# VH-VL binders against Probable Brix domain-containing ribosomal biogenesis protein, part 2

Target 1, 155 residues: Probable Brix domain-containing ribosomal biogenesis protein, of Methanococcoides burtonii (q12zb3)
Amino acid sequence: MLITSSRKPSANTRTMCKYLASFFNCKYMTRGKMGLIDIVSLCENGLLMVVGDYHGSPGSIMFYDSHGVELLSIHLSVFYPDGYKYTPLKALEPSINGDGELFNLLSYYLDIPEGECYYDSKCLIASDDHLEFVYLDNMLFRLNIKNYRKMVMSE
Short names: E, the ipSAE of ESMFold2; O, the ipSAE of OpenDDE; V2, 0.75 times the mean of E and O plus 0.25 times the DockQ between their complexes.

## First folded at step 1 (VH-VL)

Design cA16 (framework fv_daclizumab)
Fold by ESMFold2-Fast, scan of step 1:
Structure cA16 (fold): chain C 155 residues (1-155), chain A 121 residues (1-121), chain B 106 residues (1-106)
Amino acid sequence: as target 1 above (155 residues)
Amino acid sequence: QVQLVQSGAEVKKPGSSVKVSCKASGYTFTDYYMHWVRQAPGQGLEWIGYINPSGGSTEYNQKFKDKATITADESTNTAYMELSSLRSEDTAVYYCAKDFGYDEYSWFDPWGQGTLVTVSS
Amino acid sequence: DIQMTQSPSTLSASVGDRVTITCSASSSVSYMHWYQQKPGKAPKLLIYDASSLESGVPARFSGSGSGTEFTLTISSLQPDDFATYYCQQYDSYPLTFGQGTKVEVK
């Protein structure tokens, strides 16, 4: 997985990209003026996550395959808990817990195991209403889901 | 389900003004830009401008800056476009369109059904 | 302003044909979208960001290209596909559309 932002990200959106990259043990690449096709060519058979900005805060997360096909687009707002600050995280392997369609889609695309949240874990708690990022029993932040769309399955 | 419902057709005399409405439902109105696009009979699409309903900031195509005024009313989830000093060449179908994404990841989905404004007689 | 020029302006095709529509920008653009419009209807999004297929749009539609040259392809034309197609750049203001390509029955 590679993480990047929209081309004109705010500081808050850049911070969110760094936090997500730290959480998922992957790379955040500065977007600059690169178009989508330019960025996907750099993913090396990987998933691309693009974090969009809305008025100085993260407003979306979009997932693309290595050919630039959109797999999932989530429109969201961020809840910042007291004491919110970017802090690099240990390279613990993340797990996902939760329910609902968005939980199933994220479990599949992120290819992370299902598991309970423990005092020593990285845990994404996913539902159709929110995504909670939990590290060592503390919530780092929560993404409140406004809406999402998924690619059409032709099966 | 996201819906944009526009006001009905208008017939106006040259020199008058018209105000077209676009009522949004099925999403948080202040979270997305609202764009206005026109299409003269048998012609292509022409972008007029947008409004950010959160705060009311606007951007206009320079061609329309003295012609169109875009506003939004958060209490009714309604965007408006007023055209002043109407001329026959302003005869067109006027569409509102929701900006799906943010910044340069933006595209128009959905579109309103369109409002025909006829300027003559 | 970025001028968007489509080619051809009109094409006649039969059901089952492969149809290719080209869109040329006067300056390099990173964000290009394609819309379909049927007579008397509002435009409908088909493809965003050059190659991403909108949910619910049939897989016979595809987009490609970058920089100044973009292409919309319909691999096997269906009766529902006789319509006018517009490209649009969302790179700089003012936002601009191509003049449209009308796909009509042969």
Scores: ipSAE 0.006, ipTM 0.518, lowest interface PAE 9.8, mean pLDDT 87

Design cA17 (from cA03 with heavy chain G99H E100Y Y101E Y103T E104W W105Y; framework fv_daclizumab)
Fold by ESMFold2-Fast, scan of step 1:
Structure cA17 (fold): chain C 155 residues (1-155), chain A 120 residues (1-120), chain B 106 residues (1-106)
Amino acid sequence: as target 1 above (155 residues)
Amino acid sequence: QVQLVQSGAEVKKPGSSVKVSCKASGYTFTDYYMHWVRQAPGQGLEWIGYINPSGGSTEYNQKFKDKATITADESTNTAYMELSSLRSEDTAVYYCARHYEDTWYGFDYWGQGTLVTVSS
Amino acid sequence: DIQMTQSPSTLSASVGDRVTITCSASSSVSYMHWYQQKPGKAPKLLIYDASSLESGVPARFSGSGSGTEFTLTISSLQPDDFATYYCQQYDSYPLTFGQGTKVEVK
């Protein structure tokens, strides 16, 4: 997976991209003036995550396949714990725990294993209301879900 | 073009303090973190810490947490590192180096280095 | 702390040789950079993000690797390449460098 931001991201949105890249052991690539097709071409058969800025903070996360097709768009706000600051994380493989439709969609698209959260793990706790990013038993931040849209499948 | 110019060599006695400066030019000072790295004679590189001049937040190698103080002055585009309670083991060339905040970028520009000699 | 170990510590080579330097991390790292340092001078960024060539660096330099094993290769050593090379991780704090590999004249 490749992570980028919307064009002209705020400092808070850039920090969130760095944190997400560190959490998922993937790269954050500066968006600059690149269009969607330009940046998708750099994914090389990977998932593209785009973090959108909304009035100086992350406001959305959008997932695209390697052809630029929108798979999932999440509208959100960030809960910043006291003492919040970016710090690079160990390259531990993340797991996902939780329930609900968003849990199932993220488990599938991120291709990360389901697992319990442990004192020595990276764990994404997903529900339709919140996404909690937990590292070594401490919550790094929480994304509060306002709404989401998934690819419509009619087969 | 981009330049990082450091203050001149210092000779200090044990127990004293030293403050090294790093003046940046040729770019927007607040767009880049400024790191400090030292190198003892004939030895490798050791990371001390950094400052984000935008807001002044700092991060330190725990070995230096109570010894090094990193500051920045946006009005003069200058970063500083003060090292206290100097010991002979602090004899080293001290470098400043800039880093764009994205973690996949390396330290693309370095100062020329400041030799700090701690002698009895 | 992530420990970075370079091999070899010293390498004797001749102009035109293919030189490979390895860097091993004590745990998996996502971001690895390589620097060149000549006597009396500051380090110079050579490769960032394991394999990306820094602007102005000759194409004979290349980097590869992921996880815990990384390599820097000089395809055809030039006189200007006799120097000490350092790897560096930017995965976790404290940031750490390898101990250096000195490439010297045979």
Scores: ipSAE 0.008, ipTM 0.501, lowest interface PAE 12.0, mean pLDDT 87

Design cA19 (framework fv_daclizumab)
Fold by ESMFold2-Fast, scan of step 1:
Structure cA19 (fold): chain C 155 residues (1-155), chain A 123 residues (1-123), chain B 106 residues (1-106)
Amino acid sequence: as target 1 above (155 residues)
Amino acid sequence: QVQLVQSGAEVKKPGSSVKVSCKASGYTFTDYYMHWVRQAPGQGLEWIGYINPSGGSTEYNQKFKDKATITADESTNTAYMELSSLRSEDTAVYYCARGLDYEWDSSYAFDIWGQGTLVTVSS
Amino acid sequence: DIQMTQSPSTLSASVGDRVTITCSASSSVSYMHWYQQKPGKAPKLLIYDASSLESGVPARFSGSGSGTEFTLTISSLQPDDFATYYCQQYDSYPLTFGQGTKVEVK
């Protein structure tokens, strides 16, 4: 997986890209003026995540396959808990837990194992209403889902 | 105002080449992809390819890889498309069009079009 | 290549009619763009991302659909709407258009 932003991202959106890359043990690449196919051609594993900026904050996350086909588009807002601060995370393999369609789609596309959140884990808790990113039993941040659209049917 | 102004009509013989220009004004040239689309008389629209003026990367419809060469000159805000080895079936109106390439903001919607350049290939 | 097929290819209608044009993709696509073209003119963007109305386009135009089936609807046809309409996918290269639907006077 490669992570990038929409073009002309705010500082908050760049920080979110760094945090997501640290959480998923993958690379955040600065977008600059590159178009979708330029970025996709640089993606080593074929899955591309693009974090969109909306008025100075992350407003969307979109997933693309190795051919630039959009797989999933999520419109969202970010909840920042008290003490929110970017800090690099240990390279622990993430797991996913939750329920609903968005949980099933993310489990499939991210190809991460389902697992319970433990005191020593990275855990994504997914539902159709929110995505909670938990590290060592602390919530790093939550993405509140406004809506989402799937483009390719999951199994 | 945002506009794309193309060069004038061309009449060419089979086997020759033609180079069509598209001059952009009213926006930052390097912020948008420039696409080329053709339309044969009485037919539909066919995508040829694009150039990203920021860096010059190109993508082509495989049908046109040996036929079309797309370039851009940032100093003059002008995109070009050259067609080689012209045949009668290349007779068409050729459009340049600005593509929105922001992932979240209508990727590849062509919101601004040039007026079109008629290329006629006849002996 | 993703093949885009429009239905119908030609449609005869009267002012005031509700007109629906369908676009079918040979494989699932993210979103669809719709264009209007009048004789001798360049195409004009009407709808982007399946359902978003382009600035300056009358509210009688609307789009819907997902996956492989998309529709463009004109709620009450006006004289200015007799034209050819094209759908376009942007999911994969090459970018492809439907063959066009000509809306003509009944």
Scores: ipSAE 0.006, ipTM 0.513, lowest interface PAE 10.8, mean pLDDT 85

Design cA21 (framework fv_daclizumab; at its last look DockQ between E and O 0.42; V2 from the best seeds 0.00; counts 0 for: pae E 6.6 > 2)
Fold by ESMFold2-Fast, scan of step 1:
Structure cA21 (fold): chain C 155 residues (1-155), chain A 122 residues (1-122), chain B 106 residues (1-106)
Amino acid sequence: as target 1 above (155 residues)
Amino acid sequence: QVQLVQSGAEVKKPGSSVKVSCKASGYTFTDYYMHWVRQAPGQGLEWIGYINPSGGSTEYNQKFKDKATITADESTNTAYMELSSLRSEDTAVYYCARSEWDYLPGDYFDYWGQGTLVTVSS
Amino acid sequence: DIQMTQSPSTLSASVGDRVTITCSASSSVSYMHWYQQKPGKAPKLLIYDASSLESGVPARFSGSGSGTEFTLTISSLQPDDFATYYCQQYDSYPLTFGQGTKVEVK
């Protein structure tokens, strides 16, 4: 997975990209002037996550496959707990827990194992209403889901 | 200044095909999706599909999946929509319109072409 | 598919009137976009994301709403505002538009 932002991101959106990259143990690539195909070519045939800036804050997260096809788009706002501050996280493998359609979609696309949240873990708690990012038993931040749009999954 | 300039009006026979063009200028062509929307005389707007010119990926309204083919030529900054097996109910003005790709609210159309009238008659 | 129903389908009004157009979605959507179309012309974006005014659009236009009901308001109708108005959802593909509301002179 590679993480980048929409063009001309605010400081808050850049910080969120760094935080997500630290959480998922992947790379945040500064957007600059790169278009979709330029960015996708850097993903080494992997998943691309784009954090969209909306009026100076993160407002969306979008996932693209290795060919630049949109897979999932999430419209959101960020809840910052008291004392919110970016700090780099240990390289612990994240797990996902939760329920609902968005939980299933994220589990599938992020390819992270389902697991319980422990005192020494990185855990994404997902539902259709929120995504909570938990590290060592502390919530780093929560993304409140306004809506999401998905590609139809067929097997 | 952003401009989308479409090809001229077409009169076609039932069963034939038509290919409409939309030439973009005033912005980086590969930084925006290009959509196609039609409007039958006196009727509302109907979304056909889009193309991402940066890579050529497409999404279609299921109603048009076997009827419309959307393509783009990055060397000429031109998007195309080809409509096959034309019937009288395909008579409409066909518009191209752009949207953002990397921003969720961006599926709004900030610039539109002038429209191309396609008339299907016997 | 998300069905969009506009109310009213036709509205007669005079210059200076407050005009309100409603758009109802068959399923909850996050935001709505609004377009103005004059005869023989392409649609023009007025409002995006339910309430954001497009650059160059007069401040008399405003949007509001959430869930399944969204509203476009023209606070004081001007002669240039007699047109057909369309709402559009972007929640899911296919993108869908309302049937249109024609604002005509009383």
Scores: ipSAE 0.070, ipTM 0.685, lowest interface PAE 5.1, mean pLDDT 88
Fold by ESMFold2, look of step 2:
Structure cA21 (fold): chain C 155 residues (1-155), chain A 122 residues (1-122), chain B 106 residues (1-106)
Amino acid sequence: as target 1 above (155 residues)
Amino acid sequence: QVQLVQSGAEVKKPGSSVKVSCKASGYTFTDYYMHWVRQAPGQGLEWIGYINPSGGSTEYNQKFKDKATITADESTNTAYMELSSLRSEDTAVYYCARSEWDYLPGDYFDYWGQGTLVTVSS
Amino acid sequence: DIQMTQSPSTLSASVGDRVTITCSASSSVSYMHWYQQKPGKAPKLLIYDASSLESGVPARFSGSGSGTEFTLTISSLQPDDFATYYCQQYDSYPLTFGQGTKVEVK
């Protein structure tokens, strides 16, 4: 998976990109002047995550496949617990837990194992209302879901 | 400078089709979604759909899913909307408008084309 | 679909008047925008996210509201402000606009 941002990301959005990259053990690449086609060419047949900026804060997460097809678009706001400060995380393998449609979509596209959250792990707790990112039994941040849109296939 | 320049007015007979163009300049075409919005005479605005020029993905208002086909040509920085099986109620001004592809929901249309009047009569 | 209902549909006013336009949504919305449209021209963005003025928009324009009820206010109407105004939600597809409010000279 490759993580990048919208153009001209705020400091808050860049920090979120770094947290997500550290959480998922993947690369964050700065956006620069690249368009979608340029970025997807660097994904090596993997998933692209784009973190969008809204009024100086992270406001969306969009997923694309390596061909530039939009898979999932999530609108959100961020809650940071007390003591918010970015530090790199250990390269533990993340798991996903939760329920709901968004949980099922994320479990499928992120291709990470479903399982209980352990005290010494990385765990994404997902529902249609929240995405909680937990590291060593502490919440790093929570994404409050405003809405989301999945790819619709017409036949 | 950002500009969206649309093709000229069209007069069409019922049952025919029309293809309206929207040529973009002054920005990177693949960085923005292109939307189409119609305005029937004396009426308000109605969203038709969009295309992401970078991947070619589209989304349509259900009302227009059998009427409109939205495409884009990256080599000419031009978006198109084709309306099929035209009827008199399809008479309207059709606008193209852009939004950033990085943040779709909650985005606004910052630049609009001048509009293309399509008149359907016989 | 989220229905957007504006009131009034037409408003007669004089230069210098305070003008208030309302927009009601059929369900709660987080992203509401206001556009101005002059005859023969495309719409132009005035206010995004209910209350934030777009660059170059005069300070006499303001927006407020949340949830299902929103207002656009022109504190002292100027000759350039006679136009039709639309609210627009960007929360869910299909994107929808209010039916418009025409501000015309009394």
Scores: ipSAE 0.022, ipTM 0.627, lowest interface PAE 6.6, mean pLDDT 86
Fold by OpenDDE, look of step 2:
Structure cA21 (fold): chain C 155 residues (1-155), chain A 122 residues (1-122), chain B 106 residues (1-106)
Amino acid sequence: as target 1 above (155 residues)
Amino acid sequence: QVQLVQSGAEVKKPGSSVKVSCKASGYTFTDYYMHWVRQAPGQGLEWIGYINPSGGSTEYNQKFKDKATITADESTNTAYMELSSLRSEDTAVYYCARSEWDYLPGDYFDYWGQGTLVTVSS
Amino acid sequence: DIQMTQSPSTLSASVGDRVTITCSASSSVSYMHWYQQKPGKAPKLLIYDASSLESGVPARFSGSGSGTEFTLTISSLQPDDFATYYCQQYDSYPLTFGQGTKVEVK
């Protein structure tokens, strides 16, 4: 997976991107002036995550496949860093747990195994209204979700 | 310069279908989403749906889900909207409009086509 | 769906007047935009993200608001400003517009 942002991300948006990149053991790429297709072409495993900025804060997460097809749109209401001081995370493989449709979608698109959060784990707790990123039994940050939509291919 | 040029006015009978085109120029077609908006005579604006020309992903207003089909051809930089089972109530000016994908889900329409009048009459 | 109600529906004003149009949303929205439309023409973007002025739009246009209440203001109405104005939200699907406010000559 490759993570990027909107063209002019705020400090908060960049921070979220870095957190996500560390969590998922993937690369955060600065957007610059690149278009969607340009960035998509740089994705190795075919999943692009784009964090949208809104008035100085993360406002959205968009998922695209290797062809630039829009897969999932998540609208965020709040981004909560839980006093996390950026420290390189262990290269643990993340797991996901939770419930709801969004959980199923994220589990599928992120291609990470389902699993419980342990004291020595990296896990995403997903529900329809929030995402919690946990590392070593500590919450790194939380995202409150306003809404989400799975996109449909046109015929 | 950015331009969206739509196909000409259409007169159709009830029950028929119509396909309106919107040709984009002056920018990278696949870097922006293309939306369709309807305006009945003397009425306001109604969002129909949009397409990501890169791959063809779509989102529809539920009101138009069974009425409109939005497609795009990257090779010709053209977006299409097909309206099926036309009724008199479908008489309206239909606009294509561009939005930046960077601002999703806060889309706004920075460029518009000139509009296409579709008249449905018996 | 998020319904947006503009006030007033029709506004009669004179050149030089300060004009204020309100857009009320049925629920809190984060993304609000304003458009101008003249007869027989496509809408034109004026304000995006509640208060950002689109390039090429005169500085007499401004926008403000948050939550459920948003306003478009024309500080000094010009002859070219007689038109219909629409607010538009994208906080949730479907995208929706206000019913429009027609600014006409008094």
Scores: ipSAE 0.027, ipTM 0.693, lowest interface PAE 5.1, mean pLDDT 89
ESMFold2 (binder alone), look of step 2: mean pLDDT 91; pTM 0.935

Design cA22 (from cA03 with heavy chain G99D E100F Y101E D102Y Y103S E104D W105Y; framework fv_daclizumab)
Fold by ESMFold2-Fast, scan of step 1:
Structure cA22 (fold): chain C 155 residues (1-155), chain A 120 residues (1-120), chain B 106 residues (1-106)
Amino acid sequence: as target 1 above (155 residues)
Amino acid sequence: QVQLVQSGAEVKKPGSSVKVSCKASGYTFTDYYMHWVRQAPGQGLEWIGYINPSGGSTEYNQKFKDKATITADESTNTAYMELSSLRSEDTAVYYCARDFEYSDYGFDYWGQGTLVTVSS
Amino acid sequence: DIQMTQSPSTLSASVGDRVTITCSASSSVSYMHWYQQKPGKAPKLLIYDASSLESGVPARFSGSGSGTEFTLTISSLQPDDFATYYCQQYDSYPLTFGQGTKVEVK
């Protein structure tokens, strides 16, 4: 997986991209002036995550395949817990736990193991209402889901 | 600079179909969603749907799902909307409009509009 | 569907007047935009994300609000501002617009 932002991201959106990259043990690539086709060419056989900026904060996350086809689009807002600040995370393998359609979609596309959240783990708790990012039994931040769209076959 | 240029006005009979084009220039066509919006004479704006020109995924307003088909041709930087089974109620100006894929900053550029008139 | 209701539907104003247009959503909206449309022309984006002024738009235009209540204000109406104004939610599909507010000469 490669993570990038929309063009001209705010500081908060750049910080979120770094945090997500640290959580998933993958690379955050600065967007700059690159178009979608340019950035997907840097994502060998992988998933592309694009974090969109909304009014100075992350407002969306979109997933693309290696051909630039949109797989999943999530509109969201961020809940910042008290003391929120970026700090690099240990390279622990993340797991996913939860229920609902968004949990199933993320489990499938992220290709990370399903599992319980432990005191020494990285755990994404997913539901249709929110995504909680938990590290060593502490919530790093929560993404509150406004809506989402999955790929639908046309015709 | 960014431009969206639409095809010319059409006069159609009930039951026929029409295909409206929207040619984009001045930006990377695949970086932005292209939306279609209609406006009946003297009425407000009504959203029809969008296409992501990168890969061709679409979303429709449910009321237009059986009426409109949105496509895009990356080789010519052109988006299309076909309207089928035309009725007098479909008489409207149809607009294409660009939306930034990742930030939802609203429809920052619009085509000039294509008047489709349906009459017997 | 989220219903967007504008108030007033029509207002008469003079050059130099302060004009305020209200937009009410049937449920909470986080992504809200304002457009201006002149007769025979395509709409033009004025305000995005409730309060951000689009590039090239005069500073007399401003937006405010959150949740279900949003306002567009023109601080000192100019001749070029007689037009119809539309609010739009970009929170959920289908995307919906208000019915429009026509600002006409008094």
Scores: ipSAE 0.008, ipTM 0.506, lowest interface PAE 11.2, mean pLDDT 86

Design cA23 (framework fv_daclizumab)
Fold by ESMFold2-Fast, scan of step 1:
Formats: sequence, C-alpha cells, structure tokens
Structure cA23 (fold): chain C 155 residues (1-155), chain A 121 residues (1-121), chain B 106 residues (1-106)
Amino acid sequence: as target 1 above (155 residues)
Amino acid sequence: QVQLVQSGAEVKKPGSSVKVSCKASGYTFTDYYMHWVRQAPGQGLEWIGYINPSGGSTEYNQKFKDKATITADESTNTAYMELSSLRSEDTAVYYCARYGDSWEYPYFDYWGQGTLVTVSS
Amino acid sequence: DIQMTQSPSTLSASVGDRVTITCSASSSVSYMHWYQQKPGKAPKLLIYDASSLESGVPARFSGSGSGTEFTLTISSLQPDDFATYYCQQYDSYPLTFGQGTKVEVK
C-alpha cells in the first residue's frame, strides 16, 4: 500500500499521513501536483490510501485499487489523547481486531492479519464508530467515524 | 545539541537497589521514547526496556520485568531506571538511549555517557 | 526472541585492510542497525536500516544484507576504526544485539 494526501494538505494532514505510513510499514508519497491516476501508477498493483484535509485537519480516508477505482471512503475526525506526541514506531507487523462492517471491509482491503492485540504489537481496533490505533499498549490516536461508503457491486 | 547526561557511578551491596538518572536536553523530552541498555564488563549490549515520557507507558525485556522499573519526570526532563534485588551479575555500565526517528526508520540516535553500577560485598 | 550472532567474535587487522563482519538473525528481520563502540565510550550509530550511512560517518563504512544475513564492511581500515561493532534488530521486542565483533591491531 501507498499513502498520500489530498492536494495542498495542511500540516496536520501531512503529519497524519506520516503516522499512518509508519503504523502500516508503508510509504507516504507527497502529493504535490500529481493527479489520482499519476499516484495510482506508483502503487504497482497495490492499494492506495488518500487522506483528505477538512478545514486544516484530516477529514477523510479513501481507498483506491490499482486502477483508481474507489473501494471505501470514510469521513472522520481525529482525537488525540492528552499529552500525545509523535511516537517513533518500530517495523512491527500491524494487526486488526474489532467488529462490524467497517472492521470487515478494512480487514479485507488492508490485508493485515486479524488477531488479538498484544502488549508488544501494533493493533488497529476497528468498529463502525471509531478506529483506534494502538502501539505497544498505548493509544496513538482515534479516528471518530462520521459516515462511510463502500463500492457497490452490481447485483 | 541533543544531550543525555547520566548520574555518577554507584557501588552497592547485594540485595540493595540502585536508581540511575538520565537528564535530557536539546529536544522536546516527550517526543521520543527513552530506552535503557546495559553492558557487563567485557561483554555485549543487553536491552532492558523503555518508557514513553508522554504518558509513562513502559515495556520491559521479560528477563528484567521483576527487576527493573523505568520512570520519567516531565518537569525535569529526566528518565530513571531503578534496579532492585542487586546481585554481582548486575555489575554493568547502564546506558540510556533515545530511540530516534528518521522519516522511515527508528534507531538509537543519541546515548548517555553510561553509569557504572558495581555490586560488591 | 530473535537471536543475533556475529562472526567473527574477534578480528585482527592492519591499517589499510578490508574488514568484513557478518550478523545472522535467527529469523527474518526487516530492519537492522550497526553500532561502533570504543573503550570507555557509549555506542555510536554507524549504519541504520542495513545499508544507510549515518550522517558524519566516513564513506569507508558500508552495510548490506536482508532477511537473516547482514554484513558490515570497512573498505580501508583506519587507526580510528579499532573498536567493537554490534548489530541490532528492531523488528520485534525484546530488542536484541549481536554479541559484538572486536576489531583489534594485528
């Protein structure tokens, strides 16, 4: 997977892209003036994550396949716990745990192992209401879900 | 201009405890994890554990779980490692080290000068 | 735990020699670093992520490898390079170091 932002992102949105890239052990590519198709071509048959800016903060996360087809779009807001600072993250394999439709969709598209959150892990805890990013038993941040849409398969 | 300055050498009796300090300067203390590593005389490096100063969460090498306690004081930018129930095999130089971050890869970018702890009867 | 084994444990060399140190991990690791330690001093980061040279480190030092086998090379040994070298994985906890390779005067 490749991670980028909407064009002309705020500093807060760029920072979120870096956090997510570190969490998932993947690359954040600076968007610049590139269009979606240009970015998609750099994924080499991989998943593309685009973090959208909304009034100076991350407001959305959108997933695209290798052909630029939108798979899932999530509208969200970010919650940082008191005293939160950027945490240098090790290259631990991330896992996902949780319940609900959004958990099932993210588990499928991110292609990361489903499993118990251990004290020595990177764990995404997913529900239809929020996504909690946990590193070594410490919550890095939480994405509060406002709504989401998924690709509609014909029949 | 990042510096980690550790407390001075200690001589302790078996069964006692020791508390080593590591004062950080030149950066925002709560932005980086602080780790502790020891080295017995003439031997290699052994990881003890870490603390996230921004909340106080800790992780320990299982070998040290019942022996080491790592804490941090944000008001003085100081990390501490306390080692209890000292035995002669705990004689070592103890280092604090900042787990830094490149855009892609974390590593120990700055180390304290080391604190020699000698356990003798 | 991931065990890191270095070879050789001790190496005798002369100024100008090409020195090669290897590090073997008990399981595949994605990331590994090399540190240099001189007597009475703290370790110093030399190479990170197997092959990236830390700022201020001379170009005679290089690293390579992936998976379970990694190598540190000094192309032309200088007097300042007589030291002990350690590899370290940060792929999983507990963090582990190799036992060290001492490079000493022949």
Scores: ipSAE 0.005, ipTM 0.477, lowest interface PAE 15.8, mean pLDDT 84

Design cB02 (framework fv_daclizumab)
Fold by ESMFold2-Fast, scan of step 1:
Structure cB02 (fold): chain C 155 residues (1-155), chain A 120 residues (1-120), chain B 106 residues (1-106)
Amino acid sequence: as target 1 above (155 residues)
Amino acid sequence: QVQLVQSGAEVKKPGSSVKVSCKASGYTFTRYYMHWVRQAPGQGLEWIGYINPSGGSTEYNQKFKDKATITADESTNTAYMELSSLRSEDTAVYYCARSYKLFGRAFDIWGQGTLVTVSS
Amino acid sequence: DIQMTQSPSTLSASVGDRVTITCSASSSVSYMHWYQQKPGKAPKLLIYKASSLESGVPARFSGSGSGTEFTLTISSLQPDDFATYYCQQYNSYPLTFGQGTKVEVK
């Protein structure tokens, strides 16, 4: 997977991209002036995650396949726990736990194993209402889901 | 069915010790912290501490660090809390309660409580 | 320590009433939970993380709030709801509870 932002991201959105890349053990690519097709070409045979900025904060996450086709769009707001501070994470393999349709979609697209959260793990807890990012028994941040949409392309 | 079953009521003299047990069933014991909470008669809830049954690490409320010792036995899925140097002020119902091993998680399952009475 | 203050300490209510209980924390918290306790029984989780309804808890219970001010609401009080309610924070050790709000029959 490759992670990037919308054009001209705020500092908060840029930090979120770095945190997500560190969590998923993947690369954050600075967007600059590149268009979607330009970015997609850099993730041949991979998934592209684009974090959108809304009024200085992350407001959306969109997933694209290797051909630039939209797979999933999530509109969200971020909850930061007290003392929130970006820190690079160990390269532990993440797992996903949870329930609901969004959990199923994310498990499939992110291609990460389903598993319980442990003291020493990286764990994404997913539901239709929120995504909690947990590292070593501490919540890093939570994405509160406003809505999401699965995109379907007919052949 | 997930359950926490505690040992029965105890009547103790001042200066003695008591050890209360909490037996877990219906879930994987090592995936939850086990907390201890007390409630003096007619009073509110007061947190004593917790143990991570995997490895045995503990966190205590400083008020109870010289009073309470929390332990766990993975082979029997049982947590224990020992109270030393009992005084009349230690008379209370003592509860065990679990929380998932994530910061901030609520106490979703509680034991039935153990009344410890300290009297001369 | 984070001090938790509930208001009111006691309230008298009738079946069908809307009941609101407030919890004030001495510093900002995000992990706020609510418990119900009936006489002679262990506490029971009602609401976790300020606003999430615990499985099996009736929909008449709801939670809201952020920062230092949190609220538990019972939209239409039932006979089974006469109990003491406690808020609890899990942001900082030691974990702390409010003093409790007793909901009594009018």
Scores: ipSAE 0.005, ipTM 0.505, lowest interface PAE 11.6, mean pLDDT 87

